VH-VL binders against N-acetylmuramate alpha-1-phosphate uridylyltransferase (murU). Designs and how they scored, part 1

Every score and structure here is a prediction.

Target 1, 242 residues: N-acetylmuramate alpha-1-phosphate uridylyltransferase (murU), of Caulobacter vibrioides (q9a2m1)
Amino acid sequence: MSQAPKIAMVLAAGLGTRMRPLTNDRPKALVEVAGKALIDHMLDRLVAASVETAVVNVHYFADLVEAHLRAREAKGLAPRIVISDERVQALETGGGIKHALALLGEGPVFVANIDSIWIEHAGAAVDAVAAAWDPERMDVCLMLASTTESLGFHDTGDVFLSADGLVRFKDAGEIAPLVYVGVHICKPEITADGPDGPFSLLPLWKRLAADGRVCGVAPEGLWMHVGDPQAKLAAEARLAEA
Structure headers, positions and changes below count from the first letter of each chain, unless a header shows other numbers; antibody chains aren't numbered by Kabat.
F, E and O stand for the ipSAE by ESMFold2-Fast, ESMFold2 and OpenDDE, each averaged over both directions (binder to target, target to binder). V2 = 0.75 x the mean of E and O + 0.25 x the DockQ between their complexes.
[cut] marks letters that were taken out.
The coordinates of atoms that the task and the answers printed are left out; those that the model quotes come from them. Centres of patches stay.

## First folded at step 5 (VH-VL; from b13 with light chain S91H)

Design e3
Fold by ESMFold2, look of step 6:
Structure e3 (fold): chain C 242 residues (1-242), chain A 119 residues (1-119), chain B 106 residues (1-106)
Amino acid sequence: as target 1 above (242 residues)
Amino acid sequence: EVQLVQSGAEVKKPGESLRISCKGSGYTFTDYYMHWVRQAPGQGLEWMGGINPNSGGTGYNQKFKGRVTISADKSISTAYLQWSSLKASDTAMYYCARDWGSYEYFDYWGQGTLVTVSS
Amino acid sequence: AIQLTQSPSSLSASVGDRVTITCSATSSVSYMHWYLQKPGQSPQLLIYDASNRATGVPDRFSGSGSGTDFTLKISRVEAEDVGVYYCQQYHSYPLTFGQGTKVEIK
C-alpha cells in the first residue's frame, strides 16, 4: 500500500525573527531546546522513521547550518545531508521545494519544518503519516494535532478531517479542531508548475484539497510550536515532565 | 501586482439597504480569504468578518452577525458587504483586506468605502 | 475576546526621535501584527508575527515581544511616519485591533 519515503526536505531557511535575541547569532534551526538544536530534534525523528537523506535548505546564517550538519555527519549520525542553497534569496516553502526538485529525486518525500517539538502518547507520529500515505489517493498527507493538545499554535485551528482522512481547510472566521504541525509527505512535483521565485505551499494545498488530494492524520501526543523564546522555555518544561 | 479596488462613497438614510464591493486583481482570487474591517469616524479598526471566496463560507464578529452579510462572486473576483437596513451608527469607513493564509495578517487593503448614514 | 491596549494613545515626535509603542493583550497570543494608517490612506502592513518586516518596510521599524506584551519601535522617526499605528492579534476570534497610537511629527 504505502512505502515510507527515504528522503526528507528539511526547511531551515527561515530568519527566526520572533525568536530574537536567541537568533541574533544563529539561525532558528540551531536554537536549542533541552540541550539539542531544533534541527537535530527533527532529524532524529526522521531517522527513527528510516529517512536516509535530508535535503536541507539554507539561507540565514547558512554557513553555520552547513557546518553544524557536517559536524553531525562526522560523528557518524544519520541521515546523509544534501544542502539546497538559498543564500541569494529565501524561497519560502513552495519555492524551496521547487528549487530542490533535482536534489529530491523522484518519488514522495517527507517535508519537515524545524520548529515543532512533540511528545508521543501512542506510537511514532512520523510513522503514522507514512502509514497513511497512498499516492493513488493523495498528493499531500499532513501531520496534524488537536488545538486542545498543542501549545504555541493558534486557537482557531487550520483544518477539519473527514471520516476517511480528507482535509478541508477552514473557512474565514471558522474555528477548526486541528492544526498542521510542520511534517507532511508530498509528491514534490506538485511545486513544479508553481510561480517563479518565492511562494507558499498553502494556496497550492487549498487547491489540491478542493480536488480531494490532501489527507491528514492526527497522531496522539502533545505538539509544541517553538516560535519564540517563551515557547522554547515552555517546551523545555514539558519535555522535562515527560 | 495585487490590487483591491472598492466601490465609491455612499450617502444613505436610515432604513435603506446598501451593498458595497471589493474587487481583487493581480492574484488568484479564490486562493485567499477576504475580510471586512470597519473604522467609525475618529475611531480605530474593527474586524467585521471574512469569507472564503472559493467555498462561500463566512465567519463573523458576533457584534455584526445578523446586521451585515458578507458574500463573494468568484466569477468576477469580487467580495461584498451588505446591509438590509442601515442605521446612523453604520456611518464609517469600510475596508476590505486580503488574508495571507493560516497566520491571518492583512497584507493588502482596499482604498476604503465611506458610508454616511444620516437623515 | 482578546482585548489589545496600546500605549501611548498619542504622541508628538521630532524627526530623528526614537519612538516606542506598546501593545498589551488580555491573554497570551501566538502572533501579533502591526499596521500604519497614514493620513488619508488605508492601513498598510508594517510587521507580521511580532517582528518580521513586511516587504518594502524600512529597517528603522522593528517589532518585538511575546505572550501578552509587544512593542513596535521606530529608531529614527521621519516625517513620512506620521499616522496611526495599530496592533492586531489573530490568536482567537474575533480578530481584534488595538485602539491605535496616533503619531504626529513636529
Scores: ipSAE 0.275, ipTM 0.731, lowest interface PAE 5.3, mean pLDDT 90
Fold by OpenDDE, look of step 6:
Structure e3 (fold): chain C 242 residues (1-242), chain A 119 residues (1-119), chain B 106 residues (1-106)
Amino acid sequence: as target 1 above (242 residues)
Amino acid sequence: EVQLVQSGAEVKKPGESLRISCKGSGYTFTDYYMHWVRQAPGQGLEWMGGINPNSGGTGYNQKFKGRVTISADKSISTAYLQWSSLKASDTAMYYCARDWGSYEYFDYWGQGTLVTVSS
Amino acid sequence: AIQLTQSPSSLSASVGDRVTITCSATSSVSYMHWYLQKPGQSPQLLIYDASNRATGVPDRFSGSGSGTDFTLKISRVEAEDVGVYYCQQYHSYPLTFGQGTKVEIK
């Protein structure tokens, strides 16, 4: 078993337009769910998984994000924060990682969206991803959830997961039982040959998956996608019940 | 620049077979799914189905399943929509549309192929 | 299938007017997109994921909404905005469109 990543890329450069009006004066990363900023929810999960450094890309209200993160550090809270500055241009998921390659190092790294809030039922979900990680076997390991056991995700799903952990992305119009919930481990260098500027990881994943290099794990739990104010309220309600 | 160029207008009779095409350019054809959307005269848009050009995997709106076949030749960056037996009700404008995979919205559209089926 | 109902089905506005189009779904949808089909043209992407303007789309266009109710707004309609607007959902298959809203200029 390989060592779990000590560095994470936290994607916080999005505009969060769907979160309006909550994002009129702040980035999505700083929208609070159950009294805690979305980015802190994720950082806390990463720290719990022994992540030491978080590379955070910033764009929309970048100064606010930085200030928040510096304040977090000032309180003595892990992880160490490194800013990946995307003020010039938001680079999407793949572009963001590529832009931050020098900051991320040789990998592997966690990559985390701030859109996911979850309740764990059988241990730490992030640890499950780390436990499944095998750099000899895979280049990407996705955290997945059942479409029927998650809140706020599309019913069509994203992927199939074989018994041996291989991920297959669904074809057009196909329904898959699992959805990507915004956390994965990867070798960040997979983004190195991506185009200049913004690009999504999805085409890259699909290529890698075709080569049998994308795996996944579907830990037990309730994942909630927090993409709009209504979803936020729903997530808060569920958290309150937990 | 991304472009989707469709084959020309077709005039057919009921019972005839037909295949129309959509050629993509300006992007990696196999990286994006291609969909077909129908628009009957004076009507709205209707999703017919789509294809993963890389694998050839297809999905259909149940309404059209068994009536049409979606295929692709990735070697020439071309998607196809075909009928084995046309009906008058198949008269419509047919659009191919590229799928932005994450949210499945159609960011680029072909110019459309008008298919007229009449006795 | 998720049915999308737009309101209104048609409207006539003067240049400079504010235009509001709504799209109501029979069930909650994860993603809603908007298209404009100008007369004699193919549909073109206008808004993706409820609120993001597609490349080249003027800022007079805005989208909002979540769950079952979505809205497209044109802050100051121009003559070039004439056409039929469609909402489209991605939550479940089949993908579905609203019936369309025809926008005309007086």
Scores: ipSAE 0.749, ipTM 0.893, lowest interface PAE 0.6, mean pLDDT 95

## First folded at step 7 (VH-VL; from e3 with light chain S28Y)

Design g6
Fold by ESMFold2, look of step 7:
Structure g6 (fold): chain C 242 residues (1-242), chain A 119 residues (1-119), chain B 106 residues (1-106)
Amino acid sequence: as target 1 above (242 residues)
Amino acid sequence: EVQLVQSGAEVKKPGESLRISCKGSGYTFTDYYMHWVRQAPGQGLEWMGGINPNSGGTGYNQKFKGRVTISADKSISTAYLQWSSLKASDTAMYYCARDWGSYEYFDYWGQGTLVTVSS
Amino acid sequence: AIQLTQSPSSLSASVGDRVTITCSATSYVSYMHWYLQKPGQSPQLLIYDASNRATGVPDRFSGSGSGTDFTLKISRVEAEDVGVYYCQQYHSYPLTFGQGTKVEIK
């Protein structure tokens, strides 16, 4: 049992082209759901899990993201903000973490997308991921949801989860019961040997899973991928019901 | 350079068996999924199924399940599509296509194998 | 299965024309991709995840859309753009393609 990470990498560098026209004049991270920016929804969840510092990568409309985060910080709202600057080139998930290694420090970190929103049915989901983290057993711990308790994700799923929490990624054309919902804990140094420039975490995760080093938890709740304007409206409707 | 090289064209009779192949090179074969896509003469594209060559695990379009077998031999970086008993309706171009496992798009395609089944 | 309907089914264009192809899905689609099959060739990836150009695809090709409605545009068509364009969804299995849009260059 390890203590919960105090640092999170927050992935806010995407172009958000599927959110157009809502992203014509702002980054996806600043698109609002129920009156609150996507990044603020995620930051509030991370603060509730005792995260002290968020390292936020920026690219598309980077000055707007930074200004928003500094204004949040100036109002006394946690967490502290550190910017990982990707204005020159978007680096994708793996490249973004590798680029930020010096900012992330030693030890495990949360990694969070900004476009996942959820309603909790049985306790804090981020805490459940932290409770499952064990660096002797795993290099990555994924937050997962059932396909029947998720919206805006593909319906074929991503992974199977064994009784002891080990992740197996689905095979080609296979339907899996669980999807990755955009929050995990990892040892950020797993990215250190990746290529310079942009790369995705997924191939790395598949190699680690083959070695039994990827685990996951599936807390109860309703999980929403806010990837486009229809998904934003659906998420708002569900939040209004909560 | 990523390449997918398929076996040559086949002319067969109904009821005959057939295995066609797709050899991947220029990348780590077991890191990517391989899929088969059918195109009947003058028609569009139709996904048949795929394989994870690392595990051997397969998934099929239900339309083709039981009609074909998808397999791979990772020691020679080759995927296969097999029929135990061909029908005239199996006359088509068959493509292999690589899938890196996210968003399920096909970034590289084989040159195609024309299978003609006629009596 | 999710059905994809492309519009138009065919068109004839001159070099330099702007071409627009739409793809409509019967239900929500998480990921939409576009391919070009030139005459006598295999399909080749043009656009993945609605708007991302594949490696080596010229910037005259662009994609947009989300949910059930997606668009592929060619800002200035060239003679080499002849062929059949297909959209392809990933949200549910089976993976499905649109019926195709045949683009001829006159």
Scores: ipSAE 0.672, ipTM 0.872, lowest interface PAE 1.8, mean pLDDT 93
Fold by OpenDDE, look of step 8:
Structure g6 (fold): chain C 242 residues (1-242), chain A 119 residues (1-119), chain B 106 residues (1-106)
Amino acid sequence: as target 1 above (242 residues)
Amino acid sequence: EVQLVQSGAEVKKPGESLRISCKGSGYTFTDYYMHWVRQAPGQGLEWMGGINPNSGGTGYNQKFKGRVTISADKSISTAYLQWSSLKASDTAMYYCARDWGSYEYFDYWGQGTLVTVSS
Amino acid sequence: AIQLTQSPSSLSASVGDRVTITCSATSYVSYMHWYLQKPGQSPQLLIYDASNRATGVPDRFSGSGSGTDFTLKISRVEAEDVGVYYCQQYHSYPLTFGQGTKVEIK
């Protein structure tokens, strides 16, 4: 039983091009779903899981993101915000974490995308990930959802999950029952040996998974990927029913 | 520089077997899935299937399942597409294509292998 | 299988013209990509995830859209842009391509 991470990397540096025209004048992080910015949806979930600090990378409309986050702090809302500045170049998921290693400090961290919204059915999903975390057994713990029960994700899925919690990534052309929903715990130093510049976590995860170092949990709930305007409307409709 | 180099053109008769190859270089071969896409003469692109070179796991378009076999030898960074019994309708250009992985788009393509099957 | 229909099937443009190609899917598509196959060449990645230009792709190319309707635009077409353009979906298997749009220069 390991302690849950107190720090999170919040990935908000993407261009959000699929959200156009909504992102013509704002970053995806500041697009509102049900009257709340996407980034605030995630930050609220992280705070509920007792995260104290959020490292947020910024690129597209970086000044707007930063101003929003500072305004949040000014209102007395947690978590503490630390900006990881990627204005020079977007570094993708792996590159972003590597760039922020000094800010993230020592120990495991949450990593969260901003485009995942969910309705919980049986407790806090983030807590389920924390409860599953075991640094002796794993280097990454993924939050997963059923492809048949989630909205806005690809139908092909991403992974299989064994009874003992091991993740296997699908082979080419294979259909998997679970999809990654944008939240995980990891040892951020796994990115240290990555290339300079932008790179994705996916190749790294696949290598670690082959070594039995990637685990996952699929808590009950409804996950919605807000990747485009249609998905946004669908998510708002479902939230209104809850 | 990433390169995918395919084997040369093939002229075959119906009923014959065939295996064509695609060699990757300039990147870690086992880090990316490899797919095969065919293009019949004057036609569009058609996905046939793919392979995880590291595990050997494969997936197929149902249209081609049972008629073709996709394989790989990671020791020489090479993927293969093979037929046990060719048909005239297999006449086409065949491309290998590297899968980026995250959104399953093909960022690099081989130069193509023309396969002609006629009596 | 998700079917993709491109419009138009072919077009002829003058250098400097604006070109618009559409791709319509029979159902929701999470990811749409675009390729260009120049005459006598292999396809090459042009746009990934609806709107991201691949490395080396000029800024005169742009992609947009979501759901079932996607668009590729060339702001000012050049002679080197001649070829067949294909959209490709990643949402469900099998992966599928549009029928292609042939672009010629007058």
Scores: ipSAE 0.725, ipTM 0.892, lowest interface PAE 0.7, mean pLDDT 95

## First folded at step 8 (VH-VL; from g6 with heavy chain Y103R)

Design j3
Fold by OpenDDE, look of step 8:
Structure j3 (fold): chain C 242 residues (1-242), chain A 119 residues (1-119), chain B 106 residues (1-106)
Amino acid sequence: as target 1 above (242 residues)
Amino acid sequence: EVQLVQSGAEVKKPGESLRISCKGSGYTFTDYYMHWVRQAPGQGLEWMGGINPNSGGTGYNQKFKGRVTISADKSISTAYLQWSSLKASDTAMYYCARDWGSREYFDYWGQGTLVTVSS
Amino acid sequence: AIQLTQSPSSLSASVGDRVTITCSATSYVSYMHWYLQKPGQSPQLLIYDASNRATGVPDRFSGSGSGTDFTLKISRVEAEDVGVYYCQQYHSYPLTFGQGTKVEIK
């Protein structure tokens, strides 16, 4: 029954190359789905979960992202925005968190990609992750969704989830029933021993999972991955029906 | 520098058993999955299966399931592909390939092991 | 299994020419990758996630596409670009490759 994090790392430094041509003149974070920028979809979800501060890393079209976020603040919209500047080099997911450790402060944080949109069926999905969080038991808590009930994700899945909430990553060539949908809670200091420069969280998660330190939750809802223009259109169609 | 070094060429007869190897170096062997891809003479690439060297968990292309076994010895950073009974149709170049992990593209490849099976 | 069909199967170009290779999937593909196998060599990663150049890959190579249709382009082909190009999907098992596109220089 630990307190939910009030700070989030929002990963917006990616090139979004699969979203071309939509990202030829803008970052993926600013691509609109159903009239709202992807990053705003996520920020609104985080605010609804009582997140007060969002640390946002920027790289590709960094100035546009920053300007958008400042304009958001100027309108009086939460959360407070802190920029993690990766203009020199994109650091990927793990490297980005490590780079932002001083900005993230002490304690657990939300980590959120900007390319996941979802429709909730039984309460707030982010709250479900927060409710499952137990810092004594876990170092990472993943938001997960069914591969068969999600749109725009790979069919191979990512993980298995035990009855007691433990995550096991699938082996090579193995099909898993759940996918990671781009939101989790973690102790950001797990990235501190990572290499200098860019690195992915995935190897780190796999090591932690082997030690029983990665858990997950699969709340009810429809998750849509907006990774390419086709997925974007599909997501918009589903949102229009809601 | 990341390197995948495979065992040498093999000449076998139908019905014989065979195990070929792939040794990884220049990286943490257990952090990346290893896959096997074959290429018959004059043909394209075909995924056979892969292994998690840390857990030993394996997955196979159904086409090869039951005919080949993928294994690994993480103590010596080596992956294996083996047959209990070779067929002439197993004649091919066999590559081990390192899986980046998140999107399952192969960023490093071994030099290949040529396996020739003939009567 | 998802089948990938490349077009053309082979082509001959002059140094400096623009080359375009397409890869069509039988169904939606989350991730598409490209490899080059030079004569007598192992395949090497060229493009990952449809449009990202692998480390050391010259900027004359570019990838694009999504869903079922993907494209690899060489803006100005060089002699060293000779070989067979393969697309590869990661969406469902088994992992599959295109049949390959042989690129020769005149």
Scores: ipSAE 0.796, ipTM 0.907, lowest interface PAE 0.6, mean pLDDT 96
Fold by ESMFold2, look of step 8:
Structure j3 (fold): chain C 242 residues (1-242), chain A 119 residues (1-119), chain B 106 residues (1-106)
Amino acid sequence: as target 1 above (242 residues)
Amino acid sequence: EVQLVQSGAEVKKPGESLRISCKGSGYTFTDYYMHWVRQAPGQGLEWMGGINPNSGGTGYNQKFKGRVTISADKSISTAYLQWSSLKASDTAMYYCARDWGSREYFDYWGQGTLVTVSS
Amino acid sequence: AIQLTQSPSSLSASVGDRVTITCSATSYVSYMHWYLQKPGQSPQLLIYDASNRATGVPDRFSGSGSGTDFTLKISRVEAEDVGVYYCQQYHSYPLTFGQGTKVEIK
């Protein structure tokens, strides 16, 4: 069993356009669900999985994100925060990781969106991803959820998972049973040969999956994508039921 | 420059077979999905289905499943839409459209192929 | 299947007018996109994911909304903006389009 990554890349640079008007005066990372900022929900999950350092990219309202994170540190809350500055240009998921390579160091890292919230039904979901990580077998390990155990995600799904944990991305017009819920482990150097500007991880993941280098796990629970104001309200309602 | 170039207009009778084509250029053909969208005369747009040219995997709008076949030949960067037996109701403009990444939006469209089926 | 209803079905505008088109879904949709089909042409992407302008689309076009209700706005219409505007959802298959909004320049 490989040791869990101690470093996470936290993706907080997005414009959050679907979250408007809530993001007219703040970044999506600071939109609250049940009284707690989205980024804090995710950071708390990562800390519970023993993450010691979060590299957080910033762009839209970057000063507000930094101020929030410094206030969190002032309260004595883990993890240690390192800022990856994207104020000049938002770089997307792949570009953001490439830009942060020097900050991420060597070895595997968690990569986390800020807009995934979940209720665990059996064990810690982030720990399940770490338990499945094997750098000899994979370059990426995705946290997945059933479309029937998720809220705010598209109904069509993203991937299939084989009995031995290999990921296949769905074909055009195909319905898949699992969605990517915004947390994974990767070798960050997979981005090194990408362009210096913005690029998405998805084409890279599809190439790696074709070579059998993308795995995933689907821990039990209820996953919520907080992508817009209606999804925020739905997530709050579901959390109140728990 | 991304271009999708479709085969020319067709006039057919009910019961005849037909295959129309869409050739992609200016990009790596197998990195994107290709979809077919129809527009009956004077009507709106209707998604028919799509293909992953790399794997050959297809998905169809149930309305058209069994009525048409979507295929691709990645060696010549070409997608196809085929009927084994046309009906008068198949009279429409047919567009191919490229699907970039996730979120299923169509960033480039072919010029359209008019198919007319009449007795 | 998720139905999309656009309003209005048609409109006539003068150059410089502000135009607003709405798209209502029968149930929640994750992603909404907008296209323009100019007379005699194929559709072209204007807005993806509710509010993001596609490459080369002028600033006068903007999109907003989430959930079931979405809006496309043209701040100052130009003669080249004539055509039929369509919204399109991605949440479930089949992918569906609105019935279209025909914009004419008088």
Scores: ipSAE 0.741, ipTM 0.890, lowest interface PAE 1.4, mean pLDDT 93

